# Ledger of designs, part 1: VHH binders against Type II restriction enzyme MthTI (mthTIR)

All scores and structures are predictions.

Target 1, 281 residues: Type II restriction enzyme MthTI (mthTIR), of Methanothermobacter thermautotrophicus (Methanobacterium thermoformicicum) (p29565)
Amino acid sequence: MSNLLQAIMNIKSIQERNLGSYKGVQDSKNRMNQMGVTLEVFLKDAFCNTFDIENKDLVYSEYFSYLGNQNNPPDMILKGGDAVEVKKITGIKTSIQLNSSYPKSKLFVSDSRITEACKNCEDWEVKDIIYAIGTIPNRVLKLMFFVYGDCYAASPSIYQRIVEEVKGGLHSTGLEFSETNELGRINRVDPLGITDLRVRGMWIIKHPIKVFKNIIPPESIKNNNFNLIALMKAEKYKQFPKKDRKRIEAEDNIEVTDVKIKDPDNPAKLLDSVLVRYDEI
Unless a header shows other numbers, all headers, positions and changes below count from the first letter of the chain; Kabat numbers aren't used for antibody chains.
ipSAE, averaged over its two directions, is called F for ESMFold2-Fast, E for ESMFold2 and O for OpenDDE. V2 adds 0.75 times the mean of E and O to 0.25 times the DockQ between the complexes of E and O.
Where letters were taken out, [cut] stands.
Atom coordinates printed by the task and the answers are left out, and those that the model quotes come from them; centres of patches stay.

## First folded at step 7 (VHH; from p14 with S50R)

Design r1
Fold by OpenDDE, fold request of step 13:
Structure r1 (fold): chain B 281 residues (1-281), chain A 119 residues (1-119)
Amino acid sequence: as target 1 above (281 residues)
Amino acid sequence: EVQLVESGGGVVQPGGSLRLSCAASGFTFSSYEMSWVRQAPGKGPEWVSRISGSGGYTLYADSVKGRFTISRDNSKNTLYLQMNSLRPEDTALYYCARWTVEYKTFDSSSQGTLVTVSS
C-alpha cells in the first residue's frame, strides 16, 4: 500500500524535475493542459514508484482504486488510502481554480460530484484528501506542495451554506430553473428554445504557500531549486506506517517538523500538524 | 420514483392557523430545495415559499410574508408550512415541489392538500 511519505521519497530519489520531457505521457490534444496531465502522471509514478517502469497501467491498477480526471474528481484514490486532487499552477502568486467544487476537507462517498465508479471503487465512506499542487512555470516542476484538505479547507457546511444561499438568490429571480447538480440551470433561454444556461460556481483558493506563510517563510522558496512541502495533521502523520516515518525522518535533507496551523473552521484554534520539507540543492 | 404527498389541509376560519406537511420519498430529500405552491380556484399556480436543502435559506411571497413559515425536517423527509393569520384569499390547493418547473407542472401523483378559509 502506497502513501504520501512513500511518494515523497520516490520524488526525491528520481530527481527528475523537467516535466516537459517526462516519459510515458501521451501528447494531449490540449497543449494548454499538457503540464497538468504530465503532473498527474508524475504523481502516479511517485505513488507507485514506476518512474522507470514500462506498462505502468498494470501497476497503477494495483495501487489505485480509482483514477479520475478534472471532470471526474478526484484524480486518484490510493487503495485503502487517501484521495488525491492534482492541481497545476504556473506561479506561486496565482490562486488555484477548483472549478465547480469548493475546497474539500475530506472526500465523502456521498459527494454528488463523484462518479458511481468512484463510490464503488472500494468499501469506503470517507477518505482524507490530498491537494497535490505543482508549480510548473516553464515545464519544470519547481514546487510540489502536498496539503491535506483538513488543513486547508473548512468543513463542507461552510461552503454548502454559501452554495445554498446563492441558489436561493438565483431562484428568487422567478426564472424557471431545472434540476441540476450545479448552482442552476435554465433551459430554453432564447425564443427558439435552443439554448440552455448552466450556472456553475468557480471556486478559487489561495496557494498554500501563501496560506501557510507563517510556517513557511516565503523567502525560503527559491526560484532556482526544487522544493517539496507536505502538510498534514499530526494525527495523520502518526497513522503512516512506522517504516515509512522512520525512512523519511532518517533523510538528512528532509525536515520533519511539528507546526501549528490555524484550524480552517476556527482560526482562533490551532491544529497540531506536521510539516515535511525537502529542499533540493 | 419521486413521491410528494401533501397533508394538513382543511377548513378554517379567517385568522385561523394550519400546518401543512409534505412527505417526500424516492430521492435524497436534504439535497433538494423545496417549495410550496398553491393554486386557487380559477387562478394559475402561485409560488408561496421556498427553503434550501439545509433549511438555512428561506423565501416567501409577499402575500404570505410574516404569516407563513416554511421549514423542513430532513431526518423525516418532510417539508412543512405553518400558516398563521389565514385569509380567504389563501384558499387554494397547496402543493409541494422541488423545482420552479414544478410550479407549472405537477406530477399526476401529487394531489395537493386543500386549504379553505371561510367564515
Scores: ipSAE 0.000, ipTM 0.209, lowest interface PAE 16.6, mean pLDDT 88
Fold by OpenDDE, look of step 7:
Structure r1 (fold): chain B 281 residues (1-281), chain A 119 residues (1-119)
Amino acid sequence: as target 1 above (281 residues)
Amino acid sequence: EVQLVESGGGVVQPGGSLRLSCAASGFTFSSYEMSWVRQAPGKGPEWVSRISGSGGYTLYADSVKGRFTISRDNSKNTLYLQMNSLRPEDTALYYCARWTVEYKTFDSSSQGTLVTVSS
C-alpha cells in the first residue's frame, strides 16, 4: 500500500522534472490539458514508483482503487488510503480553478459529483483528500505542493450555504428552471425557445504557497530548483506507517517540522500540523 | 529491464584504496538518484552513500565520511565509489541501487562486488 510519504520519497529519487518529454502520456488530443494529464501520470508513477517501468497499468491496479476522469473528482484513490485531486498551475501567483466544485476538506461517498464507480471502488464513507498542486512553467515541474483538504478547505457547510444562497437568488427571478446539480439551468431563454442557460460556479482558491506564507517564507522558495512541499495535520502524519515516517525523517535534505496553521473553519483556532519540505539541489 | 552491474571489488590491505563501478541500463540513469549499499557477513544491508541525478548533491553514512567519494558519469550510465583508507570493517558485498517503493529495500539486479579488507 502506498501513501503520500512514499510518493514524496519516490519523487525525490527520480529527478525527471521535464514533463514535456514524460513517457506514458497517450492522450495527444487535448493539447491544452496535456500538462495536466502528464502531471497526473507523473503522480501515479510517484505513488507506485513506476518511473521508467513498462506495464504500469498492472501496478496501478494494485495501488489504486479508483482512477477518475477529468470531469469528476477525485483523480485517483489509493487503495485503502487517501483521495487525490491533481491541479496543474503555470505559476505560483496564479490561483487554482476548481471548476464547478468548491474546495473539499474531505471526500464523502455521498458527494453527488463522484461517479458510481468511485462510490463502489472499495468500502468507504469518507476519505482524506490531497490536493496535489504542480506548478509547471514551460513544461518543467518547479513546485510540487501536497496539501490535505482539511488544512486547506473549510467544512462543506460553509460552501454549501453559499451555493444555496445563490440558487435562491436565481430562482427569485421568475425564470423557468430545470432541476440540476449546477447553480441553475434556465430553459428557453430566447423567443424561439431553443436556447438554455446553464449557470455554473467557478470556484477559485488561492495557491497554498500564498495561503501558508507565514510558515513558508517566499524567500525560501528557490525559483531555479525543484521544490516539494507537503502539509498535513499532525494527527494525519502520525497515522502513516512508522517505517515511512522514520525513512522520511532520516533524509538529510528533507525537513519535517511541526507547524501551526489556522483552522479553515475558524482562523482564531490553530491546528497542529506537519510541514515536509524538500529542496532539490 | 533494469540492470545494475557492480565491479571493482577485491582484496586490499588496511589503509588501501579501491574504486567500485556500477554499470546501469534499462532506465534513464541521469534521472535517478543512486545509492551504494553494502552488506557485511552476518549483518543486514547498510546504506553507504547517495548521489543526485545530476551529481551535484552527495550524502554519506557517518561510517564512511571523509574516506569514500561517490560520483557518476551520466554519459556512460555509470556510478562510482572511490574508497580510501579502507578498514577491516568495510569488508562487505557492495551494491548499487535505486530506491524501492518502501525504501527499506533497494532495487538491485546484481550480486554485488565483494570488498575484502584484511592484513
Scores: ipSAE 0.006, ipTM 0.294, lowest interface PAE 9.7, mean pLDDT 88
Fold by ESMFold2, look of step 7:
Structure r1 (fold): chain B 281 residues (1-281), chain A 119 residues (1-119)
Amino acid sequence: as target 1 above (281 residues)
Amino acid sequence: EVQLVESGGGVVQPGGSLRLSCAASGFTFSSYEMSWVRQAPGKGPEWVSRISGSGGYTLYADSVKGRFTISRDNSKNTLYLQMNSLRPEDTALYYCARWTVEYKTFDSSSQGTLVTVSS
């Protein structure tokens, strides 16, 4: 069974191996051993430790209960473990676009946007969700940020209240409406009745490096070759197997720090959390 | 199996206070938003209050704002309702329920706890 702590250790191992392989001599055609590899494949390999293994699909089937498609969340579910949603972005200045779905603190089996295969992949009702956000300027992974949804997104009722207020405003216009999971759909807005307008929320969330700058000072990542950051509630960290926690805490190049973050539901409240860092200078 | 057990109801005079508890088991309590719902004799269910999984966000029906306080202790899997300045119209069977946007607005299989406000 795999988990985020194992993935972090596997990423550290491959990063250290790549640095050792490149010392002193480099092949001009082999400048980086991530050419043509998507962030999703990199992350699957991180969870399964399959960076250098042929025929990875057999190993993937041992560790994942679900592997997704580009149209439906999540991107993957670990057997008996967390859901993972992957986001690729070129820099930290641009907010992360979530399109018509507000950010999720948890993934529920009842979510209307997940596939039947995802609902039936194992016996589950609610899962923790990891937002795995890779910052990849010029095809080089510079920052891998893992943040659990319940550290980052507010509870669903907060977003739903806003959705209800916006829907109320749209209905006051007297335009023709149909039932939808979107904010609204306005049909036949032209004289021929051949044009419909879809009204979707374009949900945007700040990059977690900007959200958590109080515990991750910008100068601590400036000019680093690679940064891996993971943020989770302290109660989540304690749920990982003790052996995995002891293993990662014993690594002298990995910092495991107790921190406090603002509750996404109420910034007056603080959440006990764990910050894990691996920085490659 | 999911289990919700309410307690703390009783008979109290107008202006009095009561604290209700709801013990939860059979699910990951901290993952769910929770609600209190009440049903007066001969009437339909009325939503009272809601709290997020972390406890950081609370919402109240207009009829109880300023008098009732919802809270939770995730270490004890327990939901609470502190009821102050009780009125005769607060007389009802009170029960707790799980709430999320993805499920029905409330899903209670419990028997509730009776609150009677009279002199």
Scores: ipSAE 0.273, ipTM 0.680, lowest interface PAE 5.2, mean pLDDT 83
Fold by ESMFold2, look of step 9:
Structure r1 (fold): chain B 281 residues (1-281), chain A 119 residues (1-119)
Amino acid sequence: as target 1 above (281 residues)
Amino acid sequence: EVQLVESGGGVVQPGGSLRLSCAASGFTFSSYEMSWVRQAPGKGPEWVSRISGSGGYTLYADSVKGRFTISRDNSKNTLYLQMNSLRPEDTALYYCARWTVEYKTFDSSSQGTLVTVSS
């Protein structure tokens, strides 16, 4: 079965032996198809070690219990393992847009925004979720940041209380409303009654490089050809197979460090966590 | 299977204190927000308090704010409610529950723990 530690080691391997193949490099004699390697495909190949395999879909079906679409979370679920949500961004200075869905500390089968196929892909109730955030300036993956939701997002009740307060405020107006999963839908706002207003949440979250700068100094990623960073609770790290933990800890160019991060629910409290880094100069 | 077992209830004088416990098993305790809910005789359930999975965020009903303290120990899979300055209106059967979208819903498989405040 695959997991994040295996994916990290597979990414290191491809970066060391085949620099440029998945960064959009072009050979003047042979052109690489710009639509052939998305961040989603790169990540599937990372989990499955299928960077060099022609018939990837067969291997994907053996390792994933769910492969999603761009309209519903998550993007993928590893069989018996974690859910993964993929985000592409061009730089670290802009906030990551989550649109109508607040960030999730965990993925629950009861979440109204996941598909029935996702709910039924395995027998599960709650899964850890990895936010896989690729920073891709000018078609080159420069930073691959994996952060677990419970290191990054607050508990759902914190966000849900805000949602309910906003919905309550909108419905206290005298305007004509309809039932909706959005924050509000105000109908017939003009004298002819032909104009409706949709009120939708636009949730945004800071790039994890900004959030965790105290444990990831900005100078440590400057001028590097590629950076891979993963952040998880110490409790989660210990749940990975011992063989995988020993292998990644033995890699010369991978640093595995015990760190403390602020609890997303209460910044006065610290969480024991593990930071994994692979930096290519 | 999911199991929640409440304990620590009893009879106490007005102004007294009690500490309730809830032992959890059969699920990943730290992944769930937890609540205390109480039900007085002949009345519907009333939400009392909530705590996030990590314990970093707590919320209280106005009727208990400043008197009750919710806490959890994820290493022991245990939820707590420290109740101080108890009043006769706090008399109820107390349940712990996993948080749902409608927190007034709780796992009816538990029996709760009775708190009686009387002189």
Scores: ipSAE 0.011, ipTM 0.549, lowest interface PAE 8.8, mean pLDDT 83

Design r1
Fold by OpenDDE, fold request of step 13:
Structure r1 (fold): chain B 281 residues (1-281), chain A 119 residues (1-119)
Amino acid sequence: as target 1 above (281 residues)
Amino acid sequence: EVQLVESGGGVVQPGGSLRLSCAASGFTFSSYEMSWVRQAPGKGPEWVSRISGSGGYTLYADSVKGRFTISRDNSKNTLYLQMNSLRPEDTALYYCARWTVEYKTFDSSSQGTLVTVSS
């Protein structure tokens, strides 16, 4: 079974940061999406330690219970482990777009946006979710930030309340809405009856490097060739296998520190958390 | 196909020196952290030393620190291990690897190189 600590160690071991030439990824005509796809593959390889390994699909099948994509979240689920959502951005100053979904503190099997295959991929009700955010300017990975949802996103009720209010507003317009899992749907909006309107929410969340600027000095990121940062609750860290914790803590160039972060539901409260940091020179 | 071929092993007296080499092919050598591992008779594999892809960062097991030096030449796709002040307990089959012993997910075709330290 793989986990985030193993993935971090694997990423450290392979010092390939130019994703533009990453092996095993077919060149797409769509350059803009290419880096996102490449990052996803890179991360799969990180979790499976399949860098420059042939027959990756077989190995993937052993480590992942579900493999999705941007249209079918999450991007991956580790067998018996965490869900991972991959996000590619070009700069740390840019916000992260979450298509049609608010930020998730956890992944629930009852989520209406996940596929039946995902729901049935194993026996599960709730999973921790990792946002894997790669900053890739000019096809080079400069920052890999792993943050668990419960450190990053508020409880679902916070966002759901907003969703309900927006839906209510839409319905108050007097337009004929159809049943939908989205914010709203109006069918046959034109005289010919050939056009439907789907109302979808686009959620935008700040980059975690900005959110956690109090525990991550911005200057420390700018001066390095590559930075890897992972943030999780202290309780989550303690749940990792002892061997993996010992390994990562034994690395001289990796820092594992206890930190306090604001509770996403109540900034007046602080959460005991663990910050893992690797700065590559 | 990933290939790692070790050489330079032999029989030496205690206090002697050897230089091991590992010729790598089938992957982008400079993009990988490389390690030396060894397996002594009757014992499991033991990590010896690691070096970053660029060669700028090195780590050593406590048992070999101050005696062994890991280096690499990326232009030649070759990893080196200079072993000085050899001890009988250094007797082992030495392997080069892209990953640590514990997290290696595939077997290379490497046969290793035997180092024997005996009086």
Scores: ipSAE 0.024, ipTM 0.370, lowest interface PAE 5.5, mean pLDDT 89
Fold by ESMFold2, fold request of step 13:
Structure r1 (fold): chain B 281 residues (1-281), chain A 119 residues (1-119)
Amino acid sequence: as target 1 above (281 residues)
Amino acid sequence: EVQLVESGGGVVQPGGSLRLSCAASGFTFSSYEMSWVRQAPGKGPEWVSRISGSGGYTLYADSVKGRFTISRDNSKNTLYLQMNSLRPEDTALYYCARWTVEYKTFDSSSQGTLVTVSS
């Protein structure tokens, strides 16, 4: 029922209510973008429009088919809709930690890192995944960047080639290995044979602001303003309900722009995409 | 419900060319990496080529590099294999398959089309 376009409109609405309550002459006061909740809760409320609602759990259960709790992706799945992975960082220079999972262009039900509850939350095989990246210096949300995985991450074959090369290098050391889903597990590395070494990737990815600076000029990001940016393929944008597209396109302070981005699999190829920006006025 | 239907096989002379097609239905074609696999008479299956969902990344077995070209048209849900400079050892049943990254194997494949390279 809910989708990213609805979430953007709900975020705009709550931001405008906060600004609208500030009447009179501005005198250098800080904006009311401070977060009293986690980024994950903020995003749940954005998708469900529950910022001001007391009994949120019932509404959440109507809009989400899955809510994650532990080290397994994703953080949430919208009923009949996209998966969402939430990342909180302090600044745009900071690389985003992805832990032992390389970035995903799509989420597959066959992914070994998702839970059985996630696999069974609805009847699905593959889902689009949104990386929802909040830049929160000093507990104030300054930038909310939504980027779909297929705009940002390469296909699995590209990362898997690197994984296989690293595994091959580890095997050639002559150390004893056990079977593992990680890069390697080197057993009995000490004289008593009581110590094993786990080898896994610590994957990181550059902030989308750095990746997409050709279409998002750095000077357009104002330090004292809340900024919201969403990036998706044009074919994804067209899949949203027409009412939601028309609603967001009608807003004067939301810019919906056709852009081209480099294919993460091959930078010589361009992908037709849609960039959505909310520029607080 | 996944369906993969191949076509384009036949008999060609050494040095000749063929183009195989694989029509896909029952799944979101553009989300999946796809492969061509072949099986020569009396031998086990041999992976030939793989292409990413967008078509931006391709990979080939050493035995076919420079001679075969994998491609896809996501608007037509169709996978292709252009085979040039064919040799008698390319004679095989060719089929297309979906590649699953997490299991490093194929979860669906077509029945195959025979390619025979002889004079």
Scores: ipSAE 0.202, ipTM 0.657, lowest interface PAE 6.5, mean pLDDT 84
Fold by OpenDDE, look of step 9:
Structure r1 (fold): chain B 281 residues (1-281), chain A 119 residues (1-119)
Amino acid sequence: as target 1 above (281 residues)
Amino acid sequence: EVQLVESGGGVVQPGGSLRLSCAASGFTFSSYEMSWVRQAPGKGPEWVSRISGSGGYTLYADSVKGRFTISRDNSKNTLYLQMNSLRPEDTALYYCARWTVEYKTFDSSSQGTLVTVSS
C-alpha cells in the first residue's frame, strides 16, 4: 500500500518538473484545465512510483480504490488509506477555488457530493483527506504542498451553517424553487417560464503557504527551485509505517520537524503537527 | 523495460583507482535521481552515492566522501562513479539504481560490477 510519505520520496527521486510535456496525459476537452489533469496524473504516478513505466492502469488498480472525475470529490482514494483532492494554481499568491464544495476536514461516506462508486469503492465511513496543491507557473511544477484537511479546514458544521443561512435567504424571496444539492434552483425566472437559475456556491480558500506563514517563512521558499511541503497532525504522522517514517527521516535534504499550528475550529488551541520540507537543489 | 548495466569493476591494489559506469535504458534517464549501492560479501547493501537528474546535486556516504565522485552524462544515459584511494573495505559488488516504492529497495536489473581491492 502507498501513502503520502512514499509519494514524497518518489517525487524527490523523479526530477521531472515540466508538466507541459508529461507523458501519459490525454488531451482534455477543456484545454484550460490541462495542467490540472496533468498534475493529477503526476500525483497518481507519485503514489505508485509509475512516472516512467508502461501499463499504468494496472498499477493504479492495485494502489487506488477510487479514481474520480473533475465534477465529484475526491480525485483519488488510496486503498485502505487517504483520500486526495488535487488543486492546481499558477501562483503562490493565488487563492484556491473549491467550486461548489466547501473545504473538508475529513471525507465522509455520507457526503452528498461523492459518487456511488466512491461510496462503494471499499468498506469505509470516514477518511482523512489530503489537499494536494500544485503551483504550476508556465507548465512547470514549482511547489507541491500537501496538507491534510484537518489541519486546513474547519469542521463541516461551520461551513454547513453558512450554506443553510444562504439557502434560507434565497427561500425567503418567495421565488419558485426545486430541490437541489446546490444552494438553490429557481424555476421559471423569465416571462415565458423557460429559464431556470442554478445558484452555486463558489468557495475560495487561501493558499496554505499563506495560512501557515508562521511555520513556513515566505523567504524560505526558493523561487527558482522545486519545493515540496507536507503538513499533518503529529498523530497522523505516527500512524505511517515505521519503515516509511525512517526512510524520510534519513534523507539529508528532507527536513521533518515538529510544529504547532492553530486548530481550524479554535485558533486559541494549538495542534501538534509535523512539517515535511524538501527543497530541491 | 528498465535496464541498468554496470561495468568498470576489477582488481586493484590499495590506493588505486577505478571508474565505474552504468548504462541505463528503458526510461527517461535524465528525469531520475540515480544512486550507487554496494554489497560486500556477507554484508547487506550499503548506499554509496546519489546524484540528481540534472547532475547539479550530489551526496556521498561518509565512508566514501572525499574519495569517490559520482557524475552522469544524460546525453549518453550513463552514470559514473570515480573511485580514488581505494581501500580493502571498498571491496564489493557495485550496483546502480533508482528508487523504488519500498524503503531501501532499489530498481536494478543488473548483476553489478565487482570491485576487489587487495594487495
Scores: ipSAE 0.000, ipTM 0.250, lowest interface PAE 12.8, mean pLDDT 88
Fold by ESMFold2, fold request of step 13:
Structure r1 (fold): chain B 281 residues (1-281), chain A 119 residues (1-119)
Amino acid sequence: as target 1 above (281 residues)
Amino acid sequence: EVQLVESGGGVVQPGGSLRLSCAASGFTFSSYEMSWVRQAPGKGPEWVSRISGSGGYTLYADSVKGRFTISRDNSKNTLYLQMNSLRPEDTALYYCARWTVEYKTFDSSSQGTLVTVSS
């Protein structure tokens, strides 16, 4: 079975091999650190350690219980493990589009947007969800940020209350609105103030690098060739196999630190959390 | 640069079959997962099917599962959609696209091929 700690270690390994590949090369062509494949394929290879394997699809079937589609979340589910939702940022944006659904702290089998194949891929009712956010300016992956939904998104009831009030307001006015009507923008609707609701059904959320800058100072990522950052609750970290935790804690150039973050449901409360970093100068 | 050209659409009776093709150029075809997407008159785009770069796995929308088969021939840079047991609700303009995770929206790179299912 695979997990996020294994994926992090596999990404470190491939990045170090790519750096070694560039050493000693004559200056005949400028090669950029580029992805010849989609971010989703890169992440599948990270979880499966299949960057150099020709028959990747067979290996993928051994590690994933579900591989998704463009219409429905999530993008993938690890066998016996977490769900993963992938987001790609190609510019210097500080906001992430979540389409027609508010951000999820957890993935529930009862979610109306998931497929029957996803519901039936395992015996499950709730899964942790990883937002895997890749920043790829000019076709080069510069930042890979993994954040668990329960570190980042508020509980569903907070968002559902807003949706119900907007619907109720429309009924009480008696007005019929088309998709072209702008009703307004309700900002900072969650306790952390990182979630805005737009009535047109386009949800957006601040990039985690902005949300967590107090534990990830901008100067600590400035001018690095590549940054990998993962954030999770301490209780989630302890749920990973002990062998994987010991391996990642022993890795050169991977920093595993205890941090505190504000509770997405109540910013007056702090959550014990683990920050994992791999920075390539 | 990237070019995708669909063909094989047409008019067919309910219960009939069609095979769509998508000729790809301007990129390394085998390195990309590919999708079929359709847009029915008066509706937004709907994802239909996806296939891995090697062809090792496929995935289908519930509305077409068991009736449609996606395939690819990497030696010919061509993506296919075999559509069987066609229904009037399958009437749509069909596009092929490279699978991307960018915002999970349809981004047409082609004109598509029209499939009409009617008597």
Scores: ipSAE 0.000, ipTM 0.268, lowest interface PAE 15.8, mean pLDDT 79

